# VH-VL binders against Flagellar basal-body rod protein FlgF (flgF), part 9

Target 1, 245 residues: Flagellar basal-body rod protein FlgF (flgF), of Caulobacter vibrioides (q06171)
Amino acid sequence: MDNALYVGLSRQMTLRRELDIVANNIANANTTGFKVEDLMVRTEQAKPAKTLDGSSPVKFVMDTGVARNFTQGPMTKTGGDYDLAINGMGFFKVQANGGERYTRDGRFTTNPEGILVTQAGAPVLDDGGGQITIDPRLGPVTVGKDGIVSQGAIRVGRIGLVRPDDLSTFAKDGDNLYRNTTNTAPQPVTDAQIHQGMLEASNVQPVIEITKLIEIQRAYESVAKMMDNTAELSRSAVERLGKIN

## First folded at step 11 (VH-VL; from K94 with heavy chain D31E)

Design K100
Fold by OpenDDE, look of step 12:
Structure K100 (fold): chain C 245 residues (1-245), chain A 122 residues (1-122), chain B 108 residues (1-108)
Amino acid sequence: as target 1 above (245 residues)
Amino acid sequence: EVQLVESGGSVVRPGGSLRLSCAASGFTFDEYGMSWVRQVPGKGLEWVSGINWRGGDTRYADAVKGRFTISRDSAKNSLYLQMNSLRAEDTALYYCARDSYGDWRYGAFDIWGQGTLVTVSS
Amino acid sequence: SYELTQPPSVSVSPGQTARITCSGDALPDQYAYWYQQKPGQAPVLVISEDSKRPSGIPERFSGSSSGTMATLTISGAQVEDEADYYCYSTDSSGTYVVFGGGTKLTVL
């Protein structure tokens, strides 16, 4: 197979992956706590493959993985007593999928037992790893900026807010959850605040993502055209040779 | 008693510099964001600058960006505003205010000082 | 730039209800805060998070928000309520914060 075709195909695969990532960003632009992702690519310093016509050098691009941007999303008002937003770098602790998981999605509620849980029903964990139980008889819940949960004058717990030493160690675990891929536990956060009655919106910037989408599509089409041209040239060459014999 | 007291306001020439101070008392200073808000006499309120409770996040209004610097000293329970390259339009009463949410973007300015007057005139 | 729009002035008779409006595009997503300022005094927070009344603020003060409009309501306005009132909020992105232009409330 022509080297140009191979390089083109490789580029198309990378572009397709980028497209999927951008599409996912756009799809989750309104998802609470969602963090924008980017495909990390490495350009190989190898000599670019030249098309048969020499018009379009194509560089080898290697996919090195997905990077998550954990920049602060805007906080939006909800007025919900159990809605919490993190201002700063940190994650809520939850018990899900057989272990401790982490989320920026502060859409919480209480289950019939009075336990603070995510929308999916996963218990929200306190700073000690325990569940937080709300007693309706004690009155409305107040959550301080330090994560302390109170009912009246009674402290019922403290929201677990943690951060890994390296954010890249957090992997997606579905349902807007992250899992720690290391054996080192995330550490308590002291330089972030929790705000009750607010939620953190996605940090996706739709305009930027749409722009990226358009660029990716254009690039994809360009590569496709290049490949078609290369294939046609090859076919023509073979036909010409066949006529000579 | 929770209190904020501004100081440092004076008369300066255009292009001059001035440093404002705000002394906080009666509350845990490091738990709160702080802001400077100014008011031209007879005019409305204008947010000038904000700093979060940790001091690591500072923001400025476009009108003062690049000229003003907000900072805080936890040991002294003090907020500062370094004002450089002062202009006539910077003439105003400058208030320091405590933000209940730990930054300037969210929450309320629930405590205000009495303000310090800055006059920029030739 | 993000802007909050207030009427420049509102007049009411003593005992009547005063309503001061604040219009902003981000208000559906962001809380509005209200400040009262009397002549020669620093501003005082009178309403927080659209409708919360801080301690020490008279019950006649209330706040509401609907769509792109926040409203400060003073039921049974008193002469002592004569002041300038400012709304405050941030834009949807959390980048810009602004005060409204202020409303002068006159109690006739």
Scores: ipSAE 0.749, ipTM 0.877, lowest interface PAE 0.7, mean pLDDT 92
Fold by ESMFold2, look of step 12:
Structure K100 (fold): chain C 245 residues (1-245), chain A 122 residues (1-122), chain B 108 residues (1-108)
Amino acid sequence: as target 1 above (245 residues)
Amino acid sequence: EVQLVESGGSVVRPGGSLRLSCAASGFTFDEYGMSWVRQVPGKGLEWVSGINWRGGDTRYADAVKGRFTISRDSAKNSLYLQMNSLRAEDTALYYCARDSYGDWRYGAFDIWGQGTLVTVSS
Amino acid sequence: SYELTQPPSVSVSPGQTARITCSGDALPDQYAYWYQQKPGQAPVLVISEDSKRPSGIPERFSGSSSGTMATLTISGAQVEDEADYYCYSTDSSGTYVVFGGGTKLTVL
């Protein structure tokens, strides 16, 4: 019974973490470039423990991390000259938090110095790691599908797209940014295309996430009910032992 | 000159097969998505199938799913449409069209061929 | 299942403004494109991305999109503008692309 209660508590903690992940997905259903997350779970055989009816092995579910689905979200029009979407595998490179960061969020603007920046003010980096400076006196900016940034006939620079060899090496770093968790630089990408005037929507499917939320809530309630029944059985057994004394 | 030239249109029996070709010239074929668009004479345009620049993403109109197969050959700068189990309603002029981007969607069809006529008749 | 709806015909006199509409539920989120087709010819792109005019297209052609309706406008229509006009767009999921049914413009 003690093993059963421990398994129940372990499942409730796992379910609470899964609930937090699903709630975060729903909160980011409208966040440009957001990639839906799932809890990675596996079952492990636990050491036997003694119960009233003898020893038995039990299985525990372990939280082994977060799986992030980098499937491309739908692209939608905005008409904004600084709104960019990536069609294909790749990330924009930005300078933030003392180093390079990566994002699928193509909501860009210029700062007062004319530097192309994210919504949070992080400079967008060109294919050589430099900043991209736009002079508003030279007319509207054009970004070609190859990432070349122009104002009229003047080439301003080229937005460089990168990707890691293994997407699991990118970890969330806030502000819709990813950090490279390894010392291996992401590789340049030349096989993705940039669409000016569009943004990549979140790949969260809200109906699916709400359904998961309901299922998690029901599973949590079911475990709580089973734990209440087990606690009642344990209390009854303690009362019987006290009376036999 | 940027050109798309379709070929392979013919008269075939119902249930027959036909392979259309589209030869591209004057541009970098591997940077663009491609589509087939058909038109029954005297009627409107109907999108048939599309393929992305990499060839791995294809899409078909419901009327042709399971019967038509789109493909491309980068070495020959050519787009193909294999049409099987042809029906009378497949009778149309078939255009080859270039998408301005690397997908069969998200852009404009900015370059068209002159079309190749397919007639399905008993 | 997604459709783009156009009027079957529009008639104007030379020099008048022609407006051809295209209705679709996904147009708030997807660009509209317009093609002109004269008899016996391949379609020609006249408006890209709702309102952009490709090189070589006369200035009298313009486009707009608001809500679920895109509009092709030909200001000062000329006899050579007589043609079929098709709108083109995608559905909200980006899964299907469709042409409108077409509008025959008559300049008489």
Scores: ipSAE 0.553, ipTM 0.795, lowest interface PAE 2.5, mean pLDDT 86

## First folded at step 14 (VH-VL; from K97 with heavy chain G55S)

Design K123
Fold by ESMFold2, look of step 15:
Structure K123 (fold): chain C 245 residues (1-245), chain A 122 residues (1-122), chain B 108 residues (1-108)
Amino acid sequence: as target 1 above (245 residues)
Amino acid sequence: EVQLVESGGSVVRPGGSLRLSCAASGFTFDEYGMSWVRQVPGKGLEWVSGINWKSGDTRYADAVKGRFTISRDSAKNSLYLQMNSLRAEDTALYYCARDSYGDWRYGAFDIWGQGTLVTVSS
Amino acid sequence: SYELTQPPSVSVSPGQTARITCSGDALPDQYAYWYQQKPGQAPVLVISEDSKRPSGIPERFSGSSSGTMATLTISGAQVEDEADYYCYSTDSSGTYVVFGGGTKLTVL
């Protein structure tokens, strides 16, 4: 009986965490470059609890983190000269938090020194790891599909796109950034391209996330009812033992 | 002179197969995406298939998915459309079109060929 | 499935301004492209990305987009502008790319 309540509590904790993740996805349905998340769980095997009826194994589920779907979100027009979207699998490089960070969020601007920066002020890095400086006197900026940044005939630099060997090595680092969790540098990308005047939307599909929300709520209610029934049976059993004695 | 020249259009029976070719000249072929666009005589334009300039990703209109295959050969500066299980509704003038962005979804077709006519009839 | 809707025809006199519309639910988020096709000829791109005029296209051609409607404008239409005009765009996801049904411009 107590083992059933423990399994029920473990399931409820997992469901509550999953609900938080689904709520976060819904909240970020309009966040540029956001990648939808799911709860990453592993089934843990545990030693069987001893019972008077014999030995029955019990499975436990533990929360090991979030899984992130890096499928490309839709690209939408903005007309902005500093709005960039990546068509294909790749990440912009930026200088933030003491090192290289990576993002799909192409909302860029210039700082007072003319340096191309993110909304949070982090410099956008060229293919060699340097900053890109825009001179307002040279006219409008253009960014080609290969990432070459120019003003008229003057080449200013080239935005470098990179991709890790394994996307699981990129972890969330705040401000819509990812950090590389390994010592292996991400590789330059050869098969993705940049579109100036567009931004990548979130890849969240709100209808799917709302459906998950409903399913989680129903599963939670079912576990809660099972736990209530088990508690009532235990209370009834204790009551019967008290009357017998 | 920038040119696209289609060939391979002919009369074919329903259920048959045909391979269209598009020869490109006067530009660096590998810097551009390519598409096939068809037009029933006297009717409007219909996008058929496209191929990305760098990744080689391909896409197909629903009407041709599973029956048509787009491919390119950079050594020959040529685009191909393999058309299988042809139907009467596939009868059209087939254009080869260059995509200046390199991807049919987000770019424009800035250069077109003159087209090659495919007729599917008994 | 996704559709772009154009009027079947527009008629103007030489020197008048012609306006050809293209309606689609995804046009607030997606660029429109405009093609001119004269009889027996391949299409020619006249407007890119809503409003950009390619090299070699006369200044009388302009484009705009507002809400779910893109507009091709030919200011001071010439007899040589008589042609079919098609808009081209994608749905919100980029899954479907389509041409509009076409508009026959008559300049008499």
Scores: ipSAE 0.552, ipTM 0.794, lowest interface PAE 2.7, mean pLDDT 87
Fold by OpenDDE, look of step 14:
Structure K123 (fold): chain C 245 residues (1-245), chain A 122 residues (1-122), chain B 108 residues (1-108)
Amino acid sequence: as target 1 above (245 residues)
Amino acid sequence: EVQLVESGGSVVRPGGSLRLSCAASGFTFDEYGMSWVRQVPGKGLEWVSGINWKSGDTRYADAVKGRFTISRDSAKNSLYLQMNSLRAEDTALYYCARDSYGDWRYGAFDIWGQGTLVTVSS
Amino acid sequence: SYELTQPPSVSVSPGQTARITCSGDALPDQYAYWYQQKPGQAPVLVISEDSKRPSGIPERFSGSSSGTMATLTISGAQVEDEADYYCYSTDSSGTYVVFGGGTKLTVL
């Protein structure tokens, strides 16, 4: 009886977490560069509480973390000179939060000093880890598919595009930023291209997420009902015993 | 000079197979996505298939999906279109085209071949 | 399926301005491209990314996009501009490329 309740509670907790993740996906369906997330779960067999009928293994659903799907989002035109989209697996390098960070959000601009920065003001880094400075006097900025930034015939720099060996080593660091959790630096990417005047949309599929949401809610209700039934059975059993004595 | 040259077009019977080739020259072939585009004589352009420059990802128009296979050979600077289970409606001039980027989805076809004629007739 | 709609034909007198339209639901989010095709020849890119003119294309060619409509404009149309013109773009999902039905431009 107690085991069923604990199992139910465990499941409810997991479902709640899933709900939060799906809700977050939906909320960020229109966020530039956002990557859809999914809850990873595993079933663990625990030692059953001593039941009168012997030890039946109890299975608990455990949250093992969040997986990010880094599949390519659709690219949308903006016409912005500083808007950049990555086609392929890679990340922009930025200087933020006291170190090198990474993003798929290519909404860039220039600060008053002419430095290429994110919307939050973080410098976008070139392939060498330096800042990219734009001189308005040199004319409009062109970014080639190889990431080379030019003003007229002058090469200003090259957009730093990098990829970790293992994408799971990137942790969220707020404001659409990722942080490398390892001591191994991400490597330069040569098999992705940059599109100027475009932004990568979220890879969230709203219809799929809504469907998941509904399924999660149904599951939650089912578990709740099960728990209620179990509780009722327990109560009834106690009442019956009380009447016999 | 940047050039694409198609070959392999011929007359085939319905249900037959044909392999088209496109020879690229004058540019670094592996840096560009490639596509096949066909045109029925006197009609409009129809995109048939595309292949990515790096990943090798391929896509097909619904009309040819499951029957045609696009591929590339970097060593030969060549693009191919294997056409199986050919139908009368596949009769067209087939162009190979270079995408300005490595992905046919987000670039322009800036270089075209002269086309090769495929005729499917009983 | 995603479709781009063009008028089947447009006529213009020499020296006048020709406008060829292309309508598509995804055009607010995707670039339009334009190709010129003369009889017996392969298509030639004349406008890229809504409004960019490739090298070698005369300045009289221009492109614009607004909402669900892209427009190819030929200012001061010449007899040599007589051709079929095709717009193309990717669908909203960025998965497939589609050509418009083409527009025959007559310069008379």
Scores: ipSAE 0.852, ipTM 0.933, lowest interface PAE 0.5, mean pLDDT 93

## First folded at step 15 (VH-VL)

Design K125 (from K123 with heavy chain K54R)
Fold by ESMFold2, look of step 16:
Structure K125 (fold): chain C 245 residues (1-245), chain A 122 residues (1-122), chain B 108 residues (1-108)
Amino acid sequence: as target 1 above (245 residues)
Amino acid sequence: EVQLVESGGSVVRPGGSLRLSCAASGFTFDEYGMSWVRQVPGKGLEWVSGINWRSGDTRYADAVKGRFTISRDSAKNSLYLQMNSLRAEDTALYYCARDSYGDWRYGAFDIWGQGTLVTVSS
Amino acid sequence: SYELTQPPSVSVSPGQTARITCSGDALPDQYAYWYQQKPGQAPVLVISEDSKRPSGIPERFSGSSSGTMATLTISGAQVEDEADYYCYSTDSSGTYVVFGGGTKLTVL
């Protein structure tokens, strides 16, 4: 009896978390470079309890975290000189939150000192970990597919792309940024390219996420109904025992 | 001199096979994407297949997918198109084109060959 | 499947301005490219990324894009500009890349 309630609670907690994740995906369907998230679950079988009435194994679904799909989103034109998109696997490096951070969001601008920065003001790092300074007097910025930043004939720097050996080591750090959760530095990328004048769109597919939202809500309601019915049966059994006297 | 020279076009019966070659010279072959574009005489251009400059990813138009294979040999500065199960509608002048961006989706074809004619006729 | 629609022909007198249009649903989000092809010759890129003119292309060639329509403009068309003109672009997903059907420009 209580076995079914524990399974129902476990499912309801997992469904609640999945709902939050799907809602976040929908909210970020138009967020530059956003990577769709999914609930990472593991199914484990609880050790059977030894009881006088017997017992069957209870299957738990354990929420072990959030998986992120780093499949490239579509690239769309903007015409902006500081809009950059990455074609291939790689991340821009930025200096934020007291360290090196990574992003697919190539919406950049310059600050008053001429430093290339993100929308939040974090400096974009070159291949050596330094800042990239643009002199507005030298004319428009050109960024080549290899990341070389120039103004006319003057080479200003090179935007270096990196990637980890294992994408699961990148964790969300706010402001559309990722942090490296390991001591192993991400490696320079040689097979990806940068396209100036474009941005990478979110890889969220809104119709799919809305369909998931509906299915999760229906599953949540079904589990809630099952738990209410189980509690009602337990109450009815207690009431019947109380009437025997 | 930057050049692309196609070869291998000929008359082939339906169901036959043919391999087109494109010899590149005067530029760093590995720094550019490549595509095959075909044109039925008197008609418009049709993109056939492409290969990314760095990743080597390939893509095919739906009309040729599963029958054609694009490849390149960097040591020989050559691009190839293996054409199998040829049909009458594959009859066209086949161009080799250099992609300045390096990817057929986002770049432009800034250098073209003169083309090699493929005729599929019984 | 994705298509770019061009008028089959455009005719102007020498010195007039020629405008060749290219319509496609994905053009608000994707760059257009323009190619000139003279009889018996390979195509030549004349406009890149909606409006950029490659080196060696005469200043009379220009391009623009607004909404679902890209336009190639030849100001003061010359007899030597008589050619077929093709636009090229991709759909929103990058799944289909296509040329337009082509426009024959006649300068008489």
Scores: ipSAE 0.595, ipTM 0.801, lowest interface PAE 2.1, mean pLDDT 86
Fold by OpenDDE, look of step 16:
Structure K125 (fold): chain C 245 residues (1-245), chain A 122 residues (1-122), chain B 108 residues (1-108)
Amino acid sequence: as target 1 above (245 residues)
Amino acid sequence: EVQLVESGGSVVRPGGSLRLSCAASGFTFDEYGMSWVRQVPGKGLEWVSGINWRSGDTRYADAVKGRFTISRDSAKNSLYLQMNSLRAEDTALYYCARDSYGDWRYGAFDIWGQGTLVTVSS
Amino acid sequence: SYELTQPPSVSVSPGQTARITCSGDALPDQYAYWYQQKPGQAPVLVISEDSKRPSGIPERFSGSSSGTMATLTISGAQVEDEADYYCYSTDSSGTYVVFGGGTKLTVL
């Protein structure tokens, strides 16, 4: 009986964690570049997010027990000259305070110095690890599908696009950034495209997440009821024994 | 000169198979996505299938899914459409088109062939 | 399924402005592309990404998008502009792509 309560409690804790993850997914359903997460214990059972091509989703388990689905999110037009979307598997390189970080969030802009930066102000790095400087005097910026950044006929740089060998090695690091948890540097990507004037939307499917939420809640209630019943049975048993003695 | 030339169109019976080819010239074939678009004579354009420039990701219209296969041969600068289990409704002029963006979802078809006619008739 | 709706026909006098509309639910989020097709010819891209004009396309051709509607505008329509025009776009999820039903432009 104690075991049943323990199992129930453990299940409740798991469900609570699942709830938090699902809630976070829902909260970030409109966050640029956000990738849907699942608790590892439900990874095999969890309904995957829809992919653009209908292929099987690729899931990666984090050390925290969270699996992240890095499937392609839909790309949405913005018309912004510095808005970039990745079509394919890859990440933008950025220089954060803690070092090189990676992101699928292509909401970029230029700082007062003309450096291409994230919304948070982190420089976007080129394929060589350098900063990309935009000179307004050279005219509008064009970013090719290969990541080449041009102003007029002048090549300004190339957007650094990289991919780790194992996506599970990328951990969340705040501000929609990922950190490489290994000593192996991500490799340049040659089979993805950059789309200027577009942003990648989250790959979260709100309807699916809501469904999960409901299921989690139902499961939680069921476990709670089971625990209550078990406790009641225990109480009754003790009372009965007490009456016999 | 940038050019696409379709071939392989013919008259086939329902249930038959046909392979269309599209020969590309004048540009680096591997840098572009490709699509097939068909048009029933006197009717509108219908997207049929597309292939990504590098990933090889393919997509099909529901009408042809499971029956048609798009492929490319970079060495031959050629695009193919294997059409199986052909139906009368597959009768159309089939165009190959280059996607400048490398993806049929978000690209623009800036180069078109002249089309090859496929007729499915008993 | 995702659909793009075009008027079946538009008529304009030479020198006047023709406007061809394309309606789709995903157009606020997705670019529209426009194709011109003359009788017996392959389609030609005339507008990309709602408003970009490819090289070689006359300046009288322009495109715009607002809300769920994309518009191809031909200012000073000429007889040679008589053709079928198709819009093209993807749905919001990027799963489906579709051509509009086409618009026959008559210049009389």
Scores: ipSAE 0.382, ipTM 0.719, lowest interface PAE 1.7, mean pLDDT 91

